VHH binders against Probable acid ceramidase (asah-2). Designs and how they scored, part 18

Target 1, 379 residues: Probable acid ceramidase (asah-2), of Caenorhabditis elegans (q09551)
Amino acid sequence: RKVDNPDFQPNCLVGGPDIYDPAQSEKVLWFDVNLDLPPRQRFQQIAKAYKKEIHAVFDVLNYFLTIIPGVNAWELIGNMTASALDKGMIMNPYRDEVLGIAEVLDVPLGNLVFLNLFYEMSRFCTSIVAQTEDNKDLYHARNLDFGQLFVWDIAAQSWGLTEALKKVSVNINFFKNGKLLFKGSTLAGHVGVLTAMKPHKFSLSMNAKVQPDIINVAKWYMGAYENTDLQFVMYFDRWLFENCDDFQCAREKIAGVKLLTGAYFILGGANPGEGSVLVRNTTSVQFERKLFDGANDWFLLQTNYDPDKDPLFIDNRRDPGNACMNKLTRANVGMKGIFTVLSSKPNLNKTTVHTVIMSVTKGYFETFIQKCPNPCWAF
Below, E stands for the ipSAE of ESMFold2; O stands for the ipSAE of OpenDDE; V2 stands for 0.75 times the mean of E and O plus 0.25 times the DockQ between their complexes.

## First folded at step 4 (VHH)

Design t03a (from t03 with S56R; framework vhh_lunsekimig_d3; at its last look DockQ between E and O 0.01; V2 from the best seeds 0.00; counts 0 for: pae O 15.2 > 2, placed apart)
Fold by OpenDDE, look of step 4:
Structure t03a (fold): chain B 379 residues (1-379), chain A 123 residues (1-123)
Amino acid sequence: as target 1 above (379 residues)
Amino acid sequence: EVQLVESGGGVVQPGGSLRLSCAASGFTFSSYWLYWYRQAAGIERELIASITSGGRTNYVDSVKGRFTISRDNSENTMYLQMNSLRAEDTGLYYCAAEYDSWGYEDLSPYDYWGQGTLVTVSS
């Protein structure tokens, strides 16, 4: 990904042909997870359904990690993560849920744990929260960009891992007491959620930081946080939706939780103006952006950099994204409009697995498997 | 009092060079995105270059490769180095400043404007 490449210029699709097709979201399947079941049983159905595809993800990861001569990095990582699991560094019910998946997949437990932690190391996403002109609705959307480090497929002109992850993208209806509790998007094999929404309550997406807290991750692998309350963001996201029923509750919990790695939490609510980006380190909120903090801040766009800092010059998805949103204008905020923006390059790139668009006020939740046709940015 | 004062304009022959300066005072310069605009006679004001608070630059195609925008936060000054000037570059050049709302483009685009400096490219 290079800026100022004459061949790879940002291209906002707003004002162009209609590319939004809700029918395409049907390609991403919905599953029900019953939270009243024993943890080991909750995700087994999904694991069974995607067993082959999940194995393909493992194959890609294994292939990549075996490129390093003389070191079986895949086994090493698996052993480390298995040890971490044994030391209780993944709390219940998530631990037992992962164990349940492991039983189905017949894979080394450590590898599966690694897969679950993998997103913590992801570095590229775009999230948007936007208020409609009439202030009646709020839309929340995100691109999941992942795979930039793993196996460029020359023939396919895509990242092997990205393509594998596309095949394991799933939506989940989470049920409690026989009722829908919240909706989420995740990857088969994971027990956390990447993007989620409680209809008419609040929505959330989490972006990783471009500079992960690698030291903390290393410490975690070494067992430094045994029996601590540190949370993985994907698990925390799910916990949040299980334990909060409104925007304010979510904000409060996000502000107070201890995390293994910092992250950007993009939060949307049901009431006008309830949109925020919380910049988190491991212990606290560094700062927060809110809708309408300034005059006409009708949307917030967050990538993988601190808002007050410039992105890497080779990874400027923020400015084009903002420009595209401005081109869209507040009057055109909606499922179609937001989809168009997130389908615009470079927010859409070769690492983009899927686009999720939510409307808390409308109760809409749509996931789109993405494809970036050439010319397209590598990441 | 907030001030943006452009300087460095003048008459230059085609192919010549000029360096414009925009001196800022009265606000936290380092926290602002900065912009160069120009306005030719009978034409709407045109954005030609921008620099973020962090130093990221952007140019319109017509000036790419010829113009360079820069900033010195220690001196509260923005610069525009203009090389290979053309007749079509003639106009009043304005500097503008916009508060960096965490890298977010404000719909009310610019907090402050200068009065402009005239650049005339003629043989």
Scores: ipSAE 0.000, ipTM 0.210, lowest interface PAE 15.2, mean pLDDT 88
Fold by ESMFold2, look of step 4:
Structure t03a (fold): chain B 379 residues (1-379), chain A 123 residues (1-123)
Amino acid sequence: as target 1 above (379 residues)
Amino acid sequence: EVQLVESGGGVVQPGGSLRLSCAASGFTFSSYWLYWYRQAAGIERELIASITSGGRTNYVDSVKGRFTISRDNSENTMYLQMNSLRAEDTGLYYCAAEYDSWGYEDLSPYDYWGQGTLVTVSS
């Protein structure tokens, strides 16, 4: 079977017609999650609302992972993950939150737990933090690229997993003591966050490294990495919003946490110049890039590669993204401008699930389901 | 002040049983990972068992099936039940505590150690 993969050149949409439409953000539903509830109850409303769509994600993953003759890899992974859960390898409250979702869904528990762990690993994210020219506002945005390399849909010319993930995109208001604590954009069935903001305080997005520490993940599954109760970073991100109230607290905790695998943390704050990309290995900060720090100016753009390494030839979202941000100029930093940059190819591609745009200073949080019209890069 | 105090060591015959205790104070016990280490004469201290803040237990092969680690968070105490003891189990047994990865509090996340309790297995 034929897949349309022509070579496409970058296309920055800055300077063209206005494509920003906040009414499209209203299609992504908001749910309230009450952190005062027992963990098992916190996510059941979302699970009930998206039961069919979560099953569709499972069906796509099942199809892909059972294509090897004589091996049901989806069932095998599910059984291994259920064993890890029984051994207590998933920490609370996240363990009980996932169990609460399982009570609603008619899916194997091990596959649900695996799905939660799988969601934190993305390969082609673009995150931007940018300071307005008047220094009054800081904007933080990200494209979440998921689902590449799975089941190509010939009729739709898209990835089946990516299309399924769009349908489970949700926004959450997290409440504690009857008050809004923070906001996140996530995928239904997931108990962590990858993109979140505490209004008027700080914002965070996480990009995975393109070369993750797969051996460490395997050792963790086998119980060989025993000196910490390490989890994927998505749980740490949520803990961070529950326990920090400003940029400096968040930065300090990100710098000190032990991680199962390295990641890029893109952090924005409420005060001028509060923007950082912390490049983490498992134990320490490898590099930190800050707003207004030498080669960095009024914006930081991070994809999935260390700052001192060239991206892979077929996955250079860095250079076109930087060029498009520079074409936008500092004067045009805002919801519209940044949405336009993140809707420009190849930062927008066939694996892009959604775009989140946040203003920490204004407390704005918008999630847009993305579509990449043909001709478009497959990833 | 963080304190870990081991007790329950003594002299036992091969094949016998012994229960070690590690009483903790000066930190939020339920948030810590806990460990038993063993040091035989002239050998480096070796990890033999661990229990996470969430209750997950792990053992080195040489003690698996014979030793059981447990914790009682209400009494701030960790235990090591040692069955089917062998002469090579002789040594000083230390408890240690490590702060949970994400439980940031005023206490340092550094390892804390007890002073050890002697176990001697001899005929």
Scores: ipSAE 0.005, ipTM 0.201, lowest interface PAE 10.6, mean pLDDT 81
ESMFold2 (binder alone), look of step 4: mean pLDDT 79; pTM 0.779

## First folded at step 6 (VHH; framework vhh_ozoralizumab_d1)

Design d1 (from s27 with L104E; at its last look DockQ between E and O 0.05; V2 from the best seeds 0.00; counts 0 for: pae O 14.3 > 2, unsure alone 64.4 < 65, placed apart)
Fold by ESMFold2, look of step 6:
Structure d1 (fold): chain B 379 residues (1-379), chain A 126 residues (1-126)
Amino acid sequence: as target 1 above (379 residues)
Amino acid sequence: EVQLVESGGGLVQPGGSLRLSCAASGFTFSSYSMYWVRQAPGKGLEWVSEIDSSGSYIKYPDSVKGRFTISRDNAKNTLYLQMNSLRPEDTAVYYCARDHGEWEPFGSWTEYFQHRGQGTLVTVSS
């Protein structure tokens, strides 16, 4: 459970200077998405506002994939994904929502669709659900880590993809019938949500598995699963917030959905003890870890490994994260304390795009663009 | 209020052709994907064709590919289905359906096509 690298020691910032400044969350803009609009119109304001920044993400991906000699991999992936779209492998409303974005971006449609799917596949994340000592509040937070698979930017001393993704981080208020339905954090150009909360009801973040079901993805590209309910997790997450009103509903639906790939669902609720990590394969729950259940206590921390498996020695964010949460103590659970833990190395690393901190009970939702000061892990 | 009115059904011989029309009102037709679905006697609803709001993405099941052609005229708020080389197994009530704008991971195609018209009967027999 513990991998030590003597050149880069874990650094828990608990007990040090106060680094939490909620005004910094204002740097991540809020947009309203009206679900009563036709799907094609829903995301066009965001696409217009971030057109240059989305193009910069395309440029980074294109650069990485063109350094593979003998193949234009970016064009190939785009053409394969466009073919899957033409075969109906992306269901409405998400197909039409992406088409609406394409109308304003002037990018190849297949590459835009691929980018939407890509956000499900390649994430190393830390998610935390924690209950306050007085049992009155539950906090849910996550670091979104992207970019460890892409080209290092020497000038920025960071991953090029990670730096580009920071600039497309956006918050969304989703409205239906003229009122706020739920809040989410995502990346501009994406029609799903990465981290979301229905205030005073429940919250969700999703972490990818290190070993994705690559064969299922390949079958999907070849036309398997046409006209089925087998989908990427990102679309299901948004559906949950549209159709569930409490922790138990969300938990039951997560347990029953059929997925193209497995994932970790970190779920928080409004009542004491409502915190779970559901480890899914494509058809069922493999494990469920609950607050105050068995060896679990007042917090759950999930990275990208099954609970009964050790992390890879080069990517052990679990043990330092757990140690830092224990140093925080239950008494100090809150926006400030959780931000401090998630800003501690190696949970903060060079792939970290942003930190989202939510209070389900109080309805707080804050997103912070992160920067890992040197010296800092590449992962 | 969404209104969809199908027309153009009738009796045809095997190998014949029909053109179905669907007049749409009560919503912004040009912003929605549209479908033709059918219900054969004693069967559930079957998807027959799909066209997106721009007309650029069209899909057919294998049972009708090459025989049926979906089209739309956004200026007239009208959806069409040209049916050629008709077979007795194409006998059904044909419905024009609007995309409901929501994904249903636990539902069936019947629930997916709740916004549909009253249908037009197509009978293929000698």
Scores: ipSAE 0.012, ipTM 0.444, lowest interface PAE 8.4, mean pLDDT 83
Fold by OpenDDE, look of step 6:
Structure d1 (fold): chain B 379 residues (1-379), chain A 126 residues (1-126)
Amino acid sequence: as target 1 above (379 residues)
Amino acid sequence: EVQLVESGGGLVQPGGSLRLSCAASGFTFSSYSMYWVRQAPGKGLEWVSEIDSSGSYIKYPDSVKGRFTISRDNAKNTLYLQMNSLRPEDTAVYYCARDHGEWEPFGSWTEYFQHRGQGTLVTVSS
């Protein structure tokens, strides 16, 4: 079922001019994180480098959350999350990593914790895994969409938060035992990884569900999951890349982990056909889509809706994305082709922070800060 | 004042075992990650074990993984290190250390572990 946005029509850029410029990915900086260091030290260099930009993110959030007269929601949320931290609800190494960042940033600790949690629950995305025609390579890519719930900048014709987040987009080389373990894209101030790849092993991206499990978050705050094996997805992702060396391992761990919130896990491997989307609730896999399985073919595209449900009519990025991939054809799967698809509207929209494209087989990892020129979908 | 007092060191033969203890005082022990570090003769300070405040997160370097076990008793304000299958290369002064912030990335362990005890000597020799 195809439902179009009433204001804008999809525009697939496939077959048009070449818009892929790998030099643009160099604008996103790479940092090294040494996992052998104490947690408090691991992310401090990133925090220092982006201190001003991170503060800008906080300013945007504060502005938005204080628009209601007489209510300082930003402070209230900060106090709540600070309390959770004090009660030990944020586990190590995540806790100490955040504390380390807080030592660098002149911001309330609770607000920083909230920022990290918010990134976990509110990110909208388009993820794609696609197999090349010769079955030798697999490409895994994602758009990160964030900012649609905040203030629209009329002058900039963009979301204030989206623009702020573009400025804190970073790439990370994670090291262990003096060796590169895996690569990832994240936001400065965040201790999790949003998109990651272990070269020649496997890749991962996560999409949030359109309906977050708010009740579960409330239960968490009330201590319902104390002394349980429940995990935040941001920490789990890092754990996964530290403890798995192939697609199957990753898949199994994703299937078995207990989570605070459900999510879509998009997984890519090094072998032909190793592409999967795992639809997770907090306890189990609800649904799994595999490359070349059943009705599925050479690619999978996942946004923020269950595969068996229609997307919201004002947020249908799935159907246009699929159509654009089909227009691309399997023969044109590659860095350039996938970038073109993810740069097409409405997969590219005003909330799109960046595009990440990975190739596990070739070891490619490129992040692009995005911009959606008018006319463009708001989200 | 933060106080950490190590005990349990001594002379042991290769393949032997020792159990180190660390008595903590002067701070809320249950609120901090704790570490064992060691310094061999002529070498710098080396990290050998990490445990978070709750005991839920534990980490070892490859050099001691499978042989050493870190644990803690928050009720007793005590940190432990069980060392099995000891090797001559394990000879060092072992220190109990509390978590501490560091401003410089990739700083030395010596700079990081400002809160540590006087150490206990472990000698592994035939």
Scores: ipSAE 0.000, ipTM 0.227, lowest interface PAE 14.3, mean pLDDT 89
ESMFold2 (binder alone), look of step 6: mean pLDDT 78; pTM 0.792

Design d2 (from s27 with L104S F106Y; at its last look DockQ between E and O 0.02; V2 from the best seeds 0.00; counts 0 for: pae O 14.9 > 2, placed apart)
Fold by ESMFold2, look of step 6:
Structure d2 (fold): chain B 379 residues (1-379), chain A 126 residues (1-126)
Amino acid sequence: as target 1 above (379 residues)
Amino acid sequence: EVQLVESGGGLVQPGGSLRLSCAASGFTFSSYSMYWVRQAPGKGLEWVSEIDSSGSYIKYPDSVKGRFTISRDNAKNTLYLQMNSLRPEDTAVYYCARDHGEWSPYGSWTEYFQHRGQGTLVTVSS
């Protein structure tokens, strides 16, 4: 018999029922991380609280990456990463922060370090920066899409890695000198930040490029960049929030840093018009898109493709996301409006772990575990 | 404040041995990774050895592997470097360093060893 192929058309929820209900979201817990502690101690509370859930992430990755009889790819990449650590290619404080987690978890150190690096290179996302009509507020939000093409869980009708990552989603208040320094969203076991905000100062999310600099990463594993200034973005993002106090500082530092691989930096600030997407290659800014710059208006939306390139037709979150933002209009920019856009398909999909919504001006930071109701795109 | 005091350097013949010590104070020694670095005359800093806070993770570059042994005594706040089979190219000022507490993407190699001592001179010569 004939079975209809359902259309998984874009579905912008703007103009429909209000779906913004923080009280009904799965709770993402807050932890305090004290940067005045020795690095080895900073993340141990989180690691203890999420020990089982972090092991579950390892189990999913191990299952997928054991693909060749006689060769365990998960063990191989773990050993390679441990060798890079032995060569001093992971700098402190981040190395010792990861060592502190390993002490709690009883997992192979190289695989834990790899998981930290892997989160940087595999962040598929939709990020939005939008200015309210009255110019009083700027909102910064993102969907974290992660776990595509690993292991499909038939019972859950979702990706096994994506589902495991939802369970390790955490929020962190970072303290230094006894004071709140910045807030971030991350995954338990990771010492970087995926999405972060210094309240009343600036906010940042980072999207991976669809074509990462894999050759540079391979060279890094072979020791080619030993004793160099090349940086993984996760380390740089942490440094920004520890050392910059405004949008202009963050923008200048993002523009000047040498990176191991390129990325999209979505930056929001506290003053009207302070919104940018900086497209970086390893050495320079390739493009900058800014609020109210003639080509862009009251919002910026970034996925994982350079602005001068069309997305792949099977992964076009850009055009539906832009259309949904335009349907929202500037007048309706806010927590509800932005959440509605990011809960619209295909920006919400089966790889979506969570949505973070930030308001730098209000100091608001909320993480929403997402579920994509069937029918829903696999990615 | 953080203080690191190296000792044990001196003049030694090729093939000889020396044992360096580093007395640490002003911080919780048992919570930090520790390093030995060296600087030959007219040259930059070179990493020589590393040991983590528990003593369970130890690392050497190929140039000294098998000849040098790093150790620590957390009860005495002391770091050690046993140097065997010394060669003329090992001649340098040796520094004890605490792990870098404030990484900088714009810094040089030396910024990763922000807290280090005054050094002790090792001279390997006939």
Scores: ipSAE 0.039, ipTM 0.512, lowest interface PAE 5.8, mean pLDDT 83
Fold by OpenDDE, look of step 6:
Structure d2 (fold): chain B 379 residues (1-379), chain A 126 residues (1-126)
Amino acid sequence: as target 1 above (379 residues)
Amino acid sequence: EVQLVESGGGLVQPGGSLRLSCAASGFTFSSYSMYWVRQAPGKGLEWVSEIDSSGSYIKYPDSVKGRFTISRDNAKNTLYLQMNSLRPEDTAVYYCARDHGEWSPYGSWTEYFQHRGQGTLVTVSS
């Protein structure tokens, strides 16, 4: 952090004890989604398996959004999003996939739609792509930070929403034509993917921008984007893996798609040097950072700020993250090394739901539910 | 204030070539995707070229692909359009335009380019 917090200091765990345990990744379950099924049926198994936990997520959201007496914001938002759905503002197959989940869950449809849209607006993350020293492998990893805007649980010393989301973290094998198409990490109840990999092809993680696109979402609701080809970024991610088979294709599609919200797209490929961060606004690429290009070296780290802008002084995860990667050195790039970096504070904080580490070249995909023991950054 | 000043237009015979330039100021040029758009008499704006901030991504419509080349010099805050094999249908006012940013509610290219210059006239005629 640029401004020191007297209570919390950055702490890179590189050079310390081995904290990487691949067995811990087994705690996150794998489900199969068959894309050849009707959309309404695709995610129902996951919804059934996590019905209780998904309800817990809703409870936390409801609690937070109903703290103002006389205002039921939760219901209001639900009605709004339900209306959007009825107006056809959420395109298929995703619309019908959500409806399928709603058939399983005893929750208002609008609230479920909101849950899916909510992730569009707030995804604080640390993403890393790094090339091994021998140039044979590339590792792609991300932390998902979520919950800082909601209720702090004093007893648990954590964010209530963060803890609830940890319990709905799932991995998915997406199948098409009876074959594995790609792997992804998501949250039960959500039809998008947060982090995904097509083995031996390419990998992707997407970070939100620090500035919320609330105004743009409002405009969307008001019909400003009617009859356009604008995409939700979370749904676009799925589309990308269904329609691209390599790094270049993915890069091109990311560059060309029109989006409701801007985002950072962290992209990894199967060939040496195929690592990039595309900074997107709603219409085009503002910046692109490539491995081994210009001032860039063997890794790229991206949080929730534009590369040419300083992070908020109370939310500088970028500089400590970069320092920790440099301490790791290129020679130690791997599952263990990257896990260690992303488990270092403040990249690991009280809002960190999980860590995902991928290797396109090796076909590795591991998700770790995270915990940040005290002392730990709140966000 | 965003300023874009186009130059290089003129009269040219069919099959001829022109090179347009655009001087940019009032914003960080290297941080934005840039575009060339054109407006023919009696027609709306037409997108004719796109280049991202780094120059690594370039896009053309089929109407000009293979004939036009967009490029940029970030050190000089300048955008270029090399136009070869010009046709009468290429006659238009050509505008340099900056990407509008993140908050545009518009769904078509013609609506996106609020930041553009005064344009330079290109006339292709025998």
Scores: ipSAE 0.000, ipTM 0.243, lowest interface PAE 14.9, mean pLDDT 89
ESMFold2 (binder alone), look of step 6: mean pLDDT 79; pTM 0.800

